VH-VL binders against Protein RTF1 homolog (VIP5). Designs and how they scored, part 12

Target 1, 136 residues: Protein RTF1 homolog (VIP5), of Arabidopsis thaliana (Mouse-ear cress) (q9c950r261to396)
Amino acid sequence: VPTFEDVKEVTIRRSKLAKWLMEPFFEELIVGCFVRVGIGRSKSGPIYRLCWVKNVDATDPDKTYKLENKTTHKYLNVVWGNETSAARWQMAMISDGHPLEEEYRQWIREVERTNGRMPTKQDISEKKEAIQRTNS

## First folded at step 19 (VH-VL)

Design dd1 (from cc3 with light chain S33N)
Fold by ESMFold2 at other seeds, fold request of step 20:
Structure dd1 (fold): chain C 136 residues (1-136), chain A 122 residues (1-122), chain B 111 residues (1-111)
Amino acid sequence: as target 1 above (136 residues)
Amino acid sequence: QVQLVQSGGGLVQPGGSLRLSCAASGFTVSSNYMSWVRQAPGKGLEWVSVIYDEGETYYGDSVKGRFTISRDNAKNTVYLQLNSLRAEDTAMYYCARETVGDYRYYYGFDVWGQGTLVTVSS
Amino acid sequence: DIQLTQSPSSVSVSVGERVTIDCKSSQSVLYDNYNWLNWYQQKPGQAPQLLIYWASERESGVPDRFSGSGSGTDFTLTISSLQAEDAAVYYCQQYYSYPLTFGQGTKLEIK
């Protein structure tokens, strides 16, 4: 079971998504990583959900939006729990902040509740190495 | 074409009840965040309530405990149940969409109904 | 609750003039590198329409004479080269926390 630190190290922020958006390695790098998805707000401000990226959807070129100063039709298909939760989000709705331990605990609980899949330690290690190479 | 068509409303005495309806076409209410916003005659806008795609709800302080937002997914319709009505509840009530379903994002209230007038008077 | 105060309360101007409308928030709405502040236009007898989101982004179909600026607590809507159809009430709205709140509105009239 990946730890909070394992997941944190492979959680991608909005600014990085925007930076890498046009790179040939983008989809290969981002699939299997985590993102914090904005899911609305509470009395204390915006709330986020830590989600696992399953693929990048670019199949509808008419679904364009602005990500920082770029235009794209790429969406992240993410999972929270099991595959029945699959949802397609604009990258503009991904947080530029780091995950919170409570968000990680909520992700764990939802995977357990729904009998979902988790990345293995090896999956995490491979993503960590890929991220480190792109930051060099 | 995306549209919200409202119905219900009318004249009610203080303490009475009404149910407002907001029927959606061109999108699915259950995959969006749906809100009610009201405007007293000659006054500004006041947010009333929201229902999230997963069913969580929030209310403005002035209506909490008296109003209930709900939806019927089979009819693709959002409701606002108004109970224990007071004179200050007299307003035009708008329903509005906050979230877009299959390609998800939320920037603000991007689709509005035409409004339904509620008048509370003895 | 976050209070929003608009100024001026009303303004009367001629076609072709430039108008600015200010919105001040009682708390910062800057979070996660977005300003959670929207602008709406409401023409007489109509529902409001989203004009600007995240303080400065124009909603699709909004003419480029409308622009938004500001950050944190101080925001401005600018209408350059005013047109007759711009006569309306303009509202700022914080989109940060519940309860969502609106400014009191600014009535724009054409001379």
Scores: ipSAE 0.865, ipTM 0.937, lowest interface PAE 0.5, mean pLDDT 93
Fold by ESMFold2 at other seeds, fold request of step 20:
Structure dd1 (fold): chain C 136 residues (1-136), chain A 122 residues (1-122), chain B 111 residues (1-111)
Amino acid sequence: as target 1 above (136 residues)
Amino acid sequence: QVQLVQSGGGLVQPGGSLRLSCAASGFTVSSNYMSWVRQAPGKGLEWVSVIYDEGETYYGDSVKGRFTISRDNAKNTVYLQLNSLRAEDTAMYYCARETVGDYRYYYGFDVWGQGTLVTVSS
Amino acid sequence: DIQLTQSPSSVSVSVGERVTIDCKSSQSVLYDNYNWLNWYQQKPGQAPQLLIYWASERESGVPDRFSGSGSGTDFTLTISSLQAEDAAVYYCQQYYSYPLTFGQGTKLEIK
């Protein structure tokens, strides 16, 4: 079971998504990573979920939006728990902040509740290396 | 294409009840965040309540405990049950969408119903 | 609760002129590098329409003459080269936390 620190190291912020948006390696890099998806608000402000990226969807060019002064029609298909939670989100709705331990615990609980899959520590290590290589 | 059609308003006495309806076409209410916003005659906008795609609800302070938001997914309709009505509840009631279903984002209230007038008077 | 105060309460201007409308929030709505503040237009007899989100982004289909600016607690809607159809009441709205709240409105009349 990956730890909070393992997941944190492969969680991609909005600014990085925008930076890499047009790179040929974009989908290969971010599939298998985590993102914090905004899912509304409460009395205390915005609420996020820590979600696992399954693929990038660019199939409808009419679904354009702005991401940090760039225009794109790329969306992230993500899951929280299992495949019944699969949803397609604008990258503009991804947080630019780091994950919270409570968000990690909620992700673990939802995977357990739904009998979902999670990455192995090996999967995380490989993704961490890919991210480091890209930053160099 | 996308549309919200409201019904269920009218004249009611203080202490009475009404149920407002908001029927959607062109999108699925259960895949969106749906809200009610009201406007007293000659006054500004007041957010009333929201129901999330997963069913969580929130209410404004002035209506908490008296109003209930709900939906019927089979009818693609959102409801607002107004109980223990008071004169200050007299307003035009709008339903509004804030989340777009299959290509998800939420910027604000992007689709509004036409409004339903509720008048609370003896 | 976050309170929003708009100024002016009303204004009457001529077609082709420029107007600014201010909105002040009782608490910052800057979070996660977004300003969670929206602007709506409500024409007489109609439901409101979203104009601006995140303080400065125009909603699809909104003309270029509408622009938003500001950060934290102080925000401005600017309408340039006014047209007759811009006669409306304009509302700011915080989109940060529940309960969602609106400014009291600014009535724009075209002379």
Scores: ipSAE 0.870, ipTM 0.938, lowest interface PAE 0.5, mean pLDDT 93
Fold by ESMFold2, fold request of step 20:
Structure dd1 (fold): chain C 136 residues (1-136), chain A 122 residues (1-122), chain B 111 residues (1-111)
Amino acid sequence: as target 1 above (136 residues)
Amino acid sequence: QVQLVQSGGGLVQPGGSLRLSCAASGFTVSSNYMSWVRQAPGKGLEWVSVIYDEGETYYGDSVKGRFTISRDNAKNTVYLQLNSLRAEDTAMYYCARETVGDYRYYYGFDVWGQGTLVTVSS
Amino acid sequence: DIQLTQSPSSVSVSVGERVTIDCKSSQSVLYDNYNWLNWYQQKPGQAPQLLIYWASERESGVPDRFSGSGSGTDFTLTISSLQAEDAAVYYCQQYYSYPLTFGQGTKLEIK
């Protein structure tokens, strides 16, 4: 089971999504990583879920939006528990902050509750290395 | 065509009850965050309540304990049950959507119903 | 709760003029590199309409004469060239935390 540190190291912030958006390697890099998805708010401000990226969807060119200084119709298909909860999100709704340990624990609990899948520690290690190679 | 059509308003006595309805077309209520916002005559806007796609609810302090937001997914309709009504509850009540949908994002209240007037007087 | 104070409360101007409306928040609404501050327009007898989100982004279909600026606690809505159809009440709204709150409104009239 991946640890919080394992997942944190492969969680992609909104600014990185925007940085890599137009690169030919974007989809292969981002699929299998984590993102913090905004899911509304509470009395204490915005709340996020730590979600696993399953796919990049760009099939509807009419669904255009701004991501920082760029225009795109790419969306992230993400899972929080199992595939039943799969959802397609604008990258503009992804947090630019780092994951919280409570968000990780909520992700673990939801995967267990739904009998979902997790990446293996090997999957995480491969993504970590891929991210490190692209940071420059 | 995305639309919210409201009904259920009217004149009611203090202490009375009323149920407001907000029927959606062109999108699924249960896939969105749905809110009620009210506006007393000649006054500004006051957020009242929200129901999330997963069913979680929040209320403004002035209505907590007296109003209940709910929905019927089969009818694609959101409700606001107004109980123990007071004169200060007199307002135009709007239902509104935060767009979450199939291409998910939420920037603000992007779709509004036409408004339903509730008048509380003796 | 976050209080929003708009100024002026009312303004009367001619078509073609530039108008600014200010909104001051009792707490910062800057979070996650977004300013969670929206602007709405409410024309007489109509429901409000979203104009600006995240302080400066125009909602789809909003004319480019509307622009928003500011950060943290101080925000401005600008109409660069007023049109007759812009007569309305304008509200800022914090979109940061519950309860969601609105400014008291600014009535814009054509003289």
Scores: ipSAE 0.866, ipTM 0.937, lowest interface PAE 0.6, mean pLDDT 93
Fold by ESMFold2 at other seeds, last read:
Structure dd1 (fold): chain C 136 residues (1-136), chain A 122 residues (1-122), chain B 111 residues (1-111)
Amino acid sequence: as target 1 above (136 residues)
Amino acid sequence: QVQLVQSGGGLVQPGGSLRLSCAASGFTVSSNYMSWVRQAPGKGLEWVSVIYDEGETYYGDSVKGRFTISRDNAKNTVYLQLNSLRAEDTAMYYCARETVGDYRYYYGFDVWGQGTLVTVSS
Amino acid sequence: DIQLTQSPSSVSVSVGERVTIDCKSSQSVLYDNYNWLNWYQQKPGQAPQLLIYWASERESGVPDRFSGSGSGTDFTLTISSLQAEDAAVYYCQQYYSYPLTFGQGTKLEIK
């Protein structure tokens, strides 16, 4: 199973999504990465889930929104647990913060509870390398 | 098009009960975060309760233990059960949608019902 | 709970003029590089309508004369070149934590 540090290194923040939004490599790079999705709030403020990115949906150009100072109709399809949780989110709802260990533990528990799939350590290693090449 | 139509208000004595209804058209209540917000006559807005798409609920302190938010997905309707009513609960009650849907995001209360007046008096 | 205080409580201005409405939060609503502060307009006899979210973003269909600014605890709604239909009560709302709370309102009258 990937460790928290493994997952942290392939978790993409909102500012990076906005930076790479128009690059030809965008979808190839971010599919298979993780994002922190805003899912509402508590008495303590906004709450997030650590989700696995399955694909980018850009099929409805009428679903336009602002991401930072750019306009897009790209959405992230993400999974928390198994495929029955698949949901399509605006990238504006992705956190610009780093994942918390508790969010990672909740992701692990939900994958186990739902008999879902995880990336392998090899999958993670390949994503780490791709991100590093892009950040050079 | 997208609408929230409310019903179920009226006059009730202190200690009494009412059930408010909020019927949605043009979207599915179970795919959204749905809230109740009230406004006492001549006063400002007070958030009352929310039900999340996954079913979690939260309540304002002044109503917790007395009010219950629920929904009936087959009728595409959100309810607020008002129990142990007090004079201070006299208000216009609005239901409101937070924008979540199939293309998910939530910026604020983007769709409001027309309001239902609840009057609590002896 | 987060308390919001608006200033002024009421204002009377002429068509074509500019008005500002301030909202002060008892604690910061800046989180994750967003200001979780909304503005609503409530015309007489109507439900409130979302005007501005994240302090500065206009909701779809809101005229350009409405703009929001500020960060952390101090926020401003600006209405430039007022129109007669802008007569309403304006509320700020924190969208940060439960319980969600609103400012007490600012009544805008056209003289």
Scores: ipSAE 0.871, ipTM 0.939, lowest interface PAE 0.5, mean pLDDT 93
Fold by ESMFold2, last read:
Structure dd1 (fold): chain C 136 residues (1-136), chain A 122 residues (1-122), chain B 111 residues (1-111)
Amino acid sequence: as target 1 above (136 residues)
Amino acid sequence: QVQLVQSGGGLVQPGGSLRLSCAASGFTVSSNYMSWVRQAPGKGLEWVSVIYDEGETYYGDSVKGRFTISRDNAKNTVYLQLNSLRAEDTAMYYCARETVGDYRYYYGFDVWGQGTLVTVSS
Amino acid sequence: DIQLTQSPSSVSVSVGERVTIDCKSSQSVLYDNYNWLNWYQQKPGQAPQLLIYWASERESGVPDRFSGSGSGTDFTLTISSLQAEDAAVYYCQQYYSYPLTFGQGTKLEIK
């Protein structure tokens, strides 16, 4: 079971998504990463969920939106728990902050509750190396 | 194409109850965040309540404990149950959508119903 | 709760003039590199209409003469060349935390 630190290392922030958006490697790289998806707010402000990216959807070019200073029609298909939670989100709704331990614990509980899948520590390590190669 | 049609308003005595309805077409209420916003005659806007796609709810302080937001997925309709009504609850009540849907995002209240007048008077 | 104060309360101006409306928040609504502040227009007898979100982004279909600016606690809605159909009440709204709150409104009238 990957630890919070393992997941944190492969959690991608909105500013990074915006930088990678038009790179040829973007879609292959982002699959298997995590993102914090905005899901509304509470009395304390915006609330996020730590979600696992399953693929990028760009099939409807009419679904355009602004991501920072760029325009795109790419959406992230993410899961929280199992495949029945699959949802398609604008990257503009992804947090630019780091994941919280409580968000990780909630993700673990939901995966367990729904008998969902998790990446292995090896999956995380391979994804981390793939991310690092983009920095060289 | 996307539309919110409201009903259920009217005149009611203090302490009474009323249920407002907001029927959606062109989208599914249970896949969106749905709110009620009210406006007393000649006054500004006051957010009342929200129900999330997964069912979580929040309320404004002035209505908490007296109002209940709910929905009926089979009828694609959001409700606001108004209990223990007071004169200050007199307002035009709007239902409004925060777009989530199939291509998920939320920027603000992008679709509004036509409004339903509730008058609380003895 | 976050209180929003608009100024002016009302304004009467001629077609073609530039109008600014200010909104002051009792606490910052800048979070996660977004300003969680919206602007709505309510024409007489109509429901409100979303104009601006995240302080500066125009909603689809909103004319270019409407723009928003500001950050943190201080925000401005600008109408660059007033049209007759812009006569309305304008509201700012914080979109940061519950309870969601609106400014008291600014009534814009055409002379």
Scores: ipSAE 0.868, ipTM 0.938, lowest interface PAE 0.5, mean pLDDT 93

Design dd1 (from cc3 with light chain S33N)
Fold by ESMFold2 at other seeds, last read:
Structure dd1 (fold): chain C 136 residues (1-136), chain A 122 residues (1-122), chain B 111 residues (1-111)
Amino acid sequence: as target 1 above (136 residues)
Amino acid sequence: QVQLVQSGGGLVQPGGSLRLSCAASGFTVSSNYMSWVRQAPGKGLEWVSVIYDEGETYYGDSVKGRFTISRDNAKNTVYLQLNSLRAEDTAMYYCARETVGDYRYYYGFDVWGQGTLVTVSS
Amino acid sequence: DIQLTQSPSSVSVSVGERVTIDCKSSQSVLYDNYNWLNWYQQKPGQAPQLLIYWASERESGVPDRFSGSGSGTDFTLTISSLQAEDAAVYYCQQYYSYPLTFGQGTKLEIK
């Protein structure tokens, strides 16, 4: 079971998504990472879920939106728990902040509740290396 | 085309009850965040309640405990049950959508119903 | 609760002029590098329509003459070349936390 720190190291912020958006390696890099998806708000402000990226969907060019100063029709298919939670989100709705430990605990509980799949520590280590290579 | 059609308003006595309906076409209410926003005569806008795609609800303090938001997925309709009505509940009631369907995002209230007038007076 | 105060309360201007409407928030709505502040237009007898989200982004179909600016607690809606169809009441709205709240409105009339 990966720890909060393991997951934090492979959680991609909105600014990085925007930076890498047009790179040929984008989908390969981002799939298997985590993102914080905005899911509304509370009395305390915006609420996020820590979600696992399953693929990048770009199949409908008419679903165009602005991501920072760029225009795209790429969406992230993500899961929270298991595949029944699969959803397609604009990257504009991804947080530019770091994950909270409570968001990690909620993700763990949902995976357990739904008998979902999670990355192994090895999966995380390989993704960390891939991220580091692209930052070089 | 995306549309919200409202019904169920009218004149009611203080302490009475009323149910407002908001029927959607061109999208699925259960895949979106749906809100009610009201506007007292000659006044500004006041957010009333929301129901999320997964069923979570929130209420404004002035209506909490008296109003209930709900939906009927088979009818693709959102409801607002107004109970224990007071004179200050007199307003035009709008239903409104935040887009969270298949291509999920939410920027604000992008689709509004035409409004339903509720008048609470003796 | 977050209170929003708009100024002016009303304005009467001629076609082609620049109009500025201010919105002041009682606390910051800057979060996650977005300003969670929207603008709506409500024409007489109609429901509101979303104009601007995240302080400065135009909703689809909104003309370029509408622009939003500001950050934190101070926001501005600008209409750079007023047209007759712009006569309406304009509302700012914080989109940060519940309860969602609106400014009191600014009535824009054509001279």
Scores: ipSAE 0.869, ipTM 0.939, lowest interface PAE 0.6, mean pLDDT 93
Fold by ESMFold2, last read:
Structure dd1 (fold): chain C 136 residues (1-136), chain A 122 residues (1-122), chain B 111 residues (1-111)
Amino acid sequence: as target 1 above (136 residues)
Amino acid sequence: QVQLVQSGGGLVQPGGSLRLSCAASGFTVSSNYMSWVRQAPGKGLEWVSVIYDEGETYYGDSVKGRFTISRDNAKNTVYLQLNSLRAEDTAMYYCARETVGDYRYYYGFDVWGQGTLVTVSS
Amino acid sequence: DIQLTQSPSSVSVSVGERVTIDCKSSQSVLYDNYNWLNWYQQKPGQAPQLLIYWASERESGVPDRFSGSGSGTDFTLTISSLQAEDAAVYYCQQYYSYPLTFGQGTKLEIK
């Protein structure tokens, strides 16, 4: 079971998605990482879910939007609990902030409730190394 | 073509009840965030309520406890139940969509119904 | 609740002129590097239409003459080279927290 710190280390922020958007390695790097997806708001402001990236969808070129002054039609397919919750999100709706421990706990509870899948600690270690190589 | 068609308005006495309907075509209500926004005659816009794709709801303070937002997914329709109506509830009521859908994002209220007038008098 | 105050309340201008409409928020709506402030246009007898989101992004199909600016608590909608069809009431709206709230509106009339 990956810890909050494990997941935090492989959570990609919106600014990094925008930075890497056009790189040939983008999809390979981002798949298997986490993102904080905006899912609306509360009385306290915007709220986010910590989601696991399953793939990058770029199949409809007419679904164009702006991501940090770039234009793209790439979307992230993400899962929160299990595959029945799979959803396709604009990267513009991904947070540029760090995950909260409560968001991690909510993710764990949803995976448990739905008998969903988690990355292994080895999966996370490989992603941490890939992210480090890209940042160097 | 994406469209919201409203019905159910009219004249009602103070203390009465009314149910507004908002039927969607070209998209699925249950895959979106749906709101009601009202506008008293000659006045500005006031957000009333929202229902999320997963069913969570929020209400404006002026209507909380008296109004209930709901939906019927089989009919692709959102409802607003107006109870304990007061003269200040007289307004044009709009339903509106925040786009979430299959290609998910939400920038604002991008699709609006035509409006349904509710008049509370006598 | 977040209160939004627009100015002016109304303005009458000629076709081709530039007009600005201000919106002031009672608290910052800057969060996560977005300004959660929208602008809507409501033409006579019609439902509102989204013009600008995140303070400065034009909704699809909105002409280039509409632009938004500002950050935090102070925002401006600018219409350059006004057209006759721009006669409407314009509303700002905070899109940050519930309850969602609108400014009081600015009525734009063509002379």
Scores: ipSAE 0.867, ipTM 0.938, lowest interface PAE 0.5, mean pLDDT 93

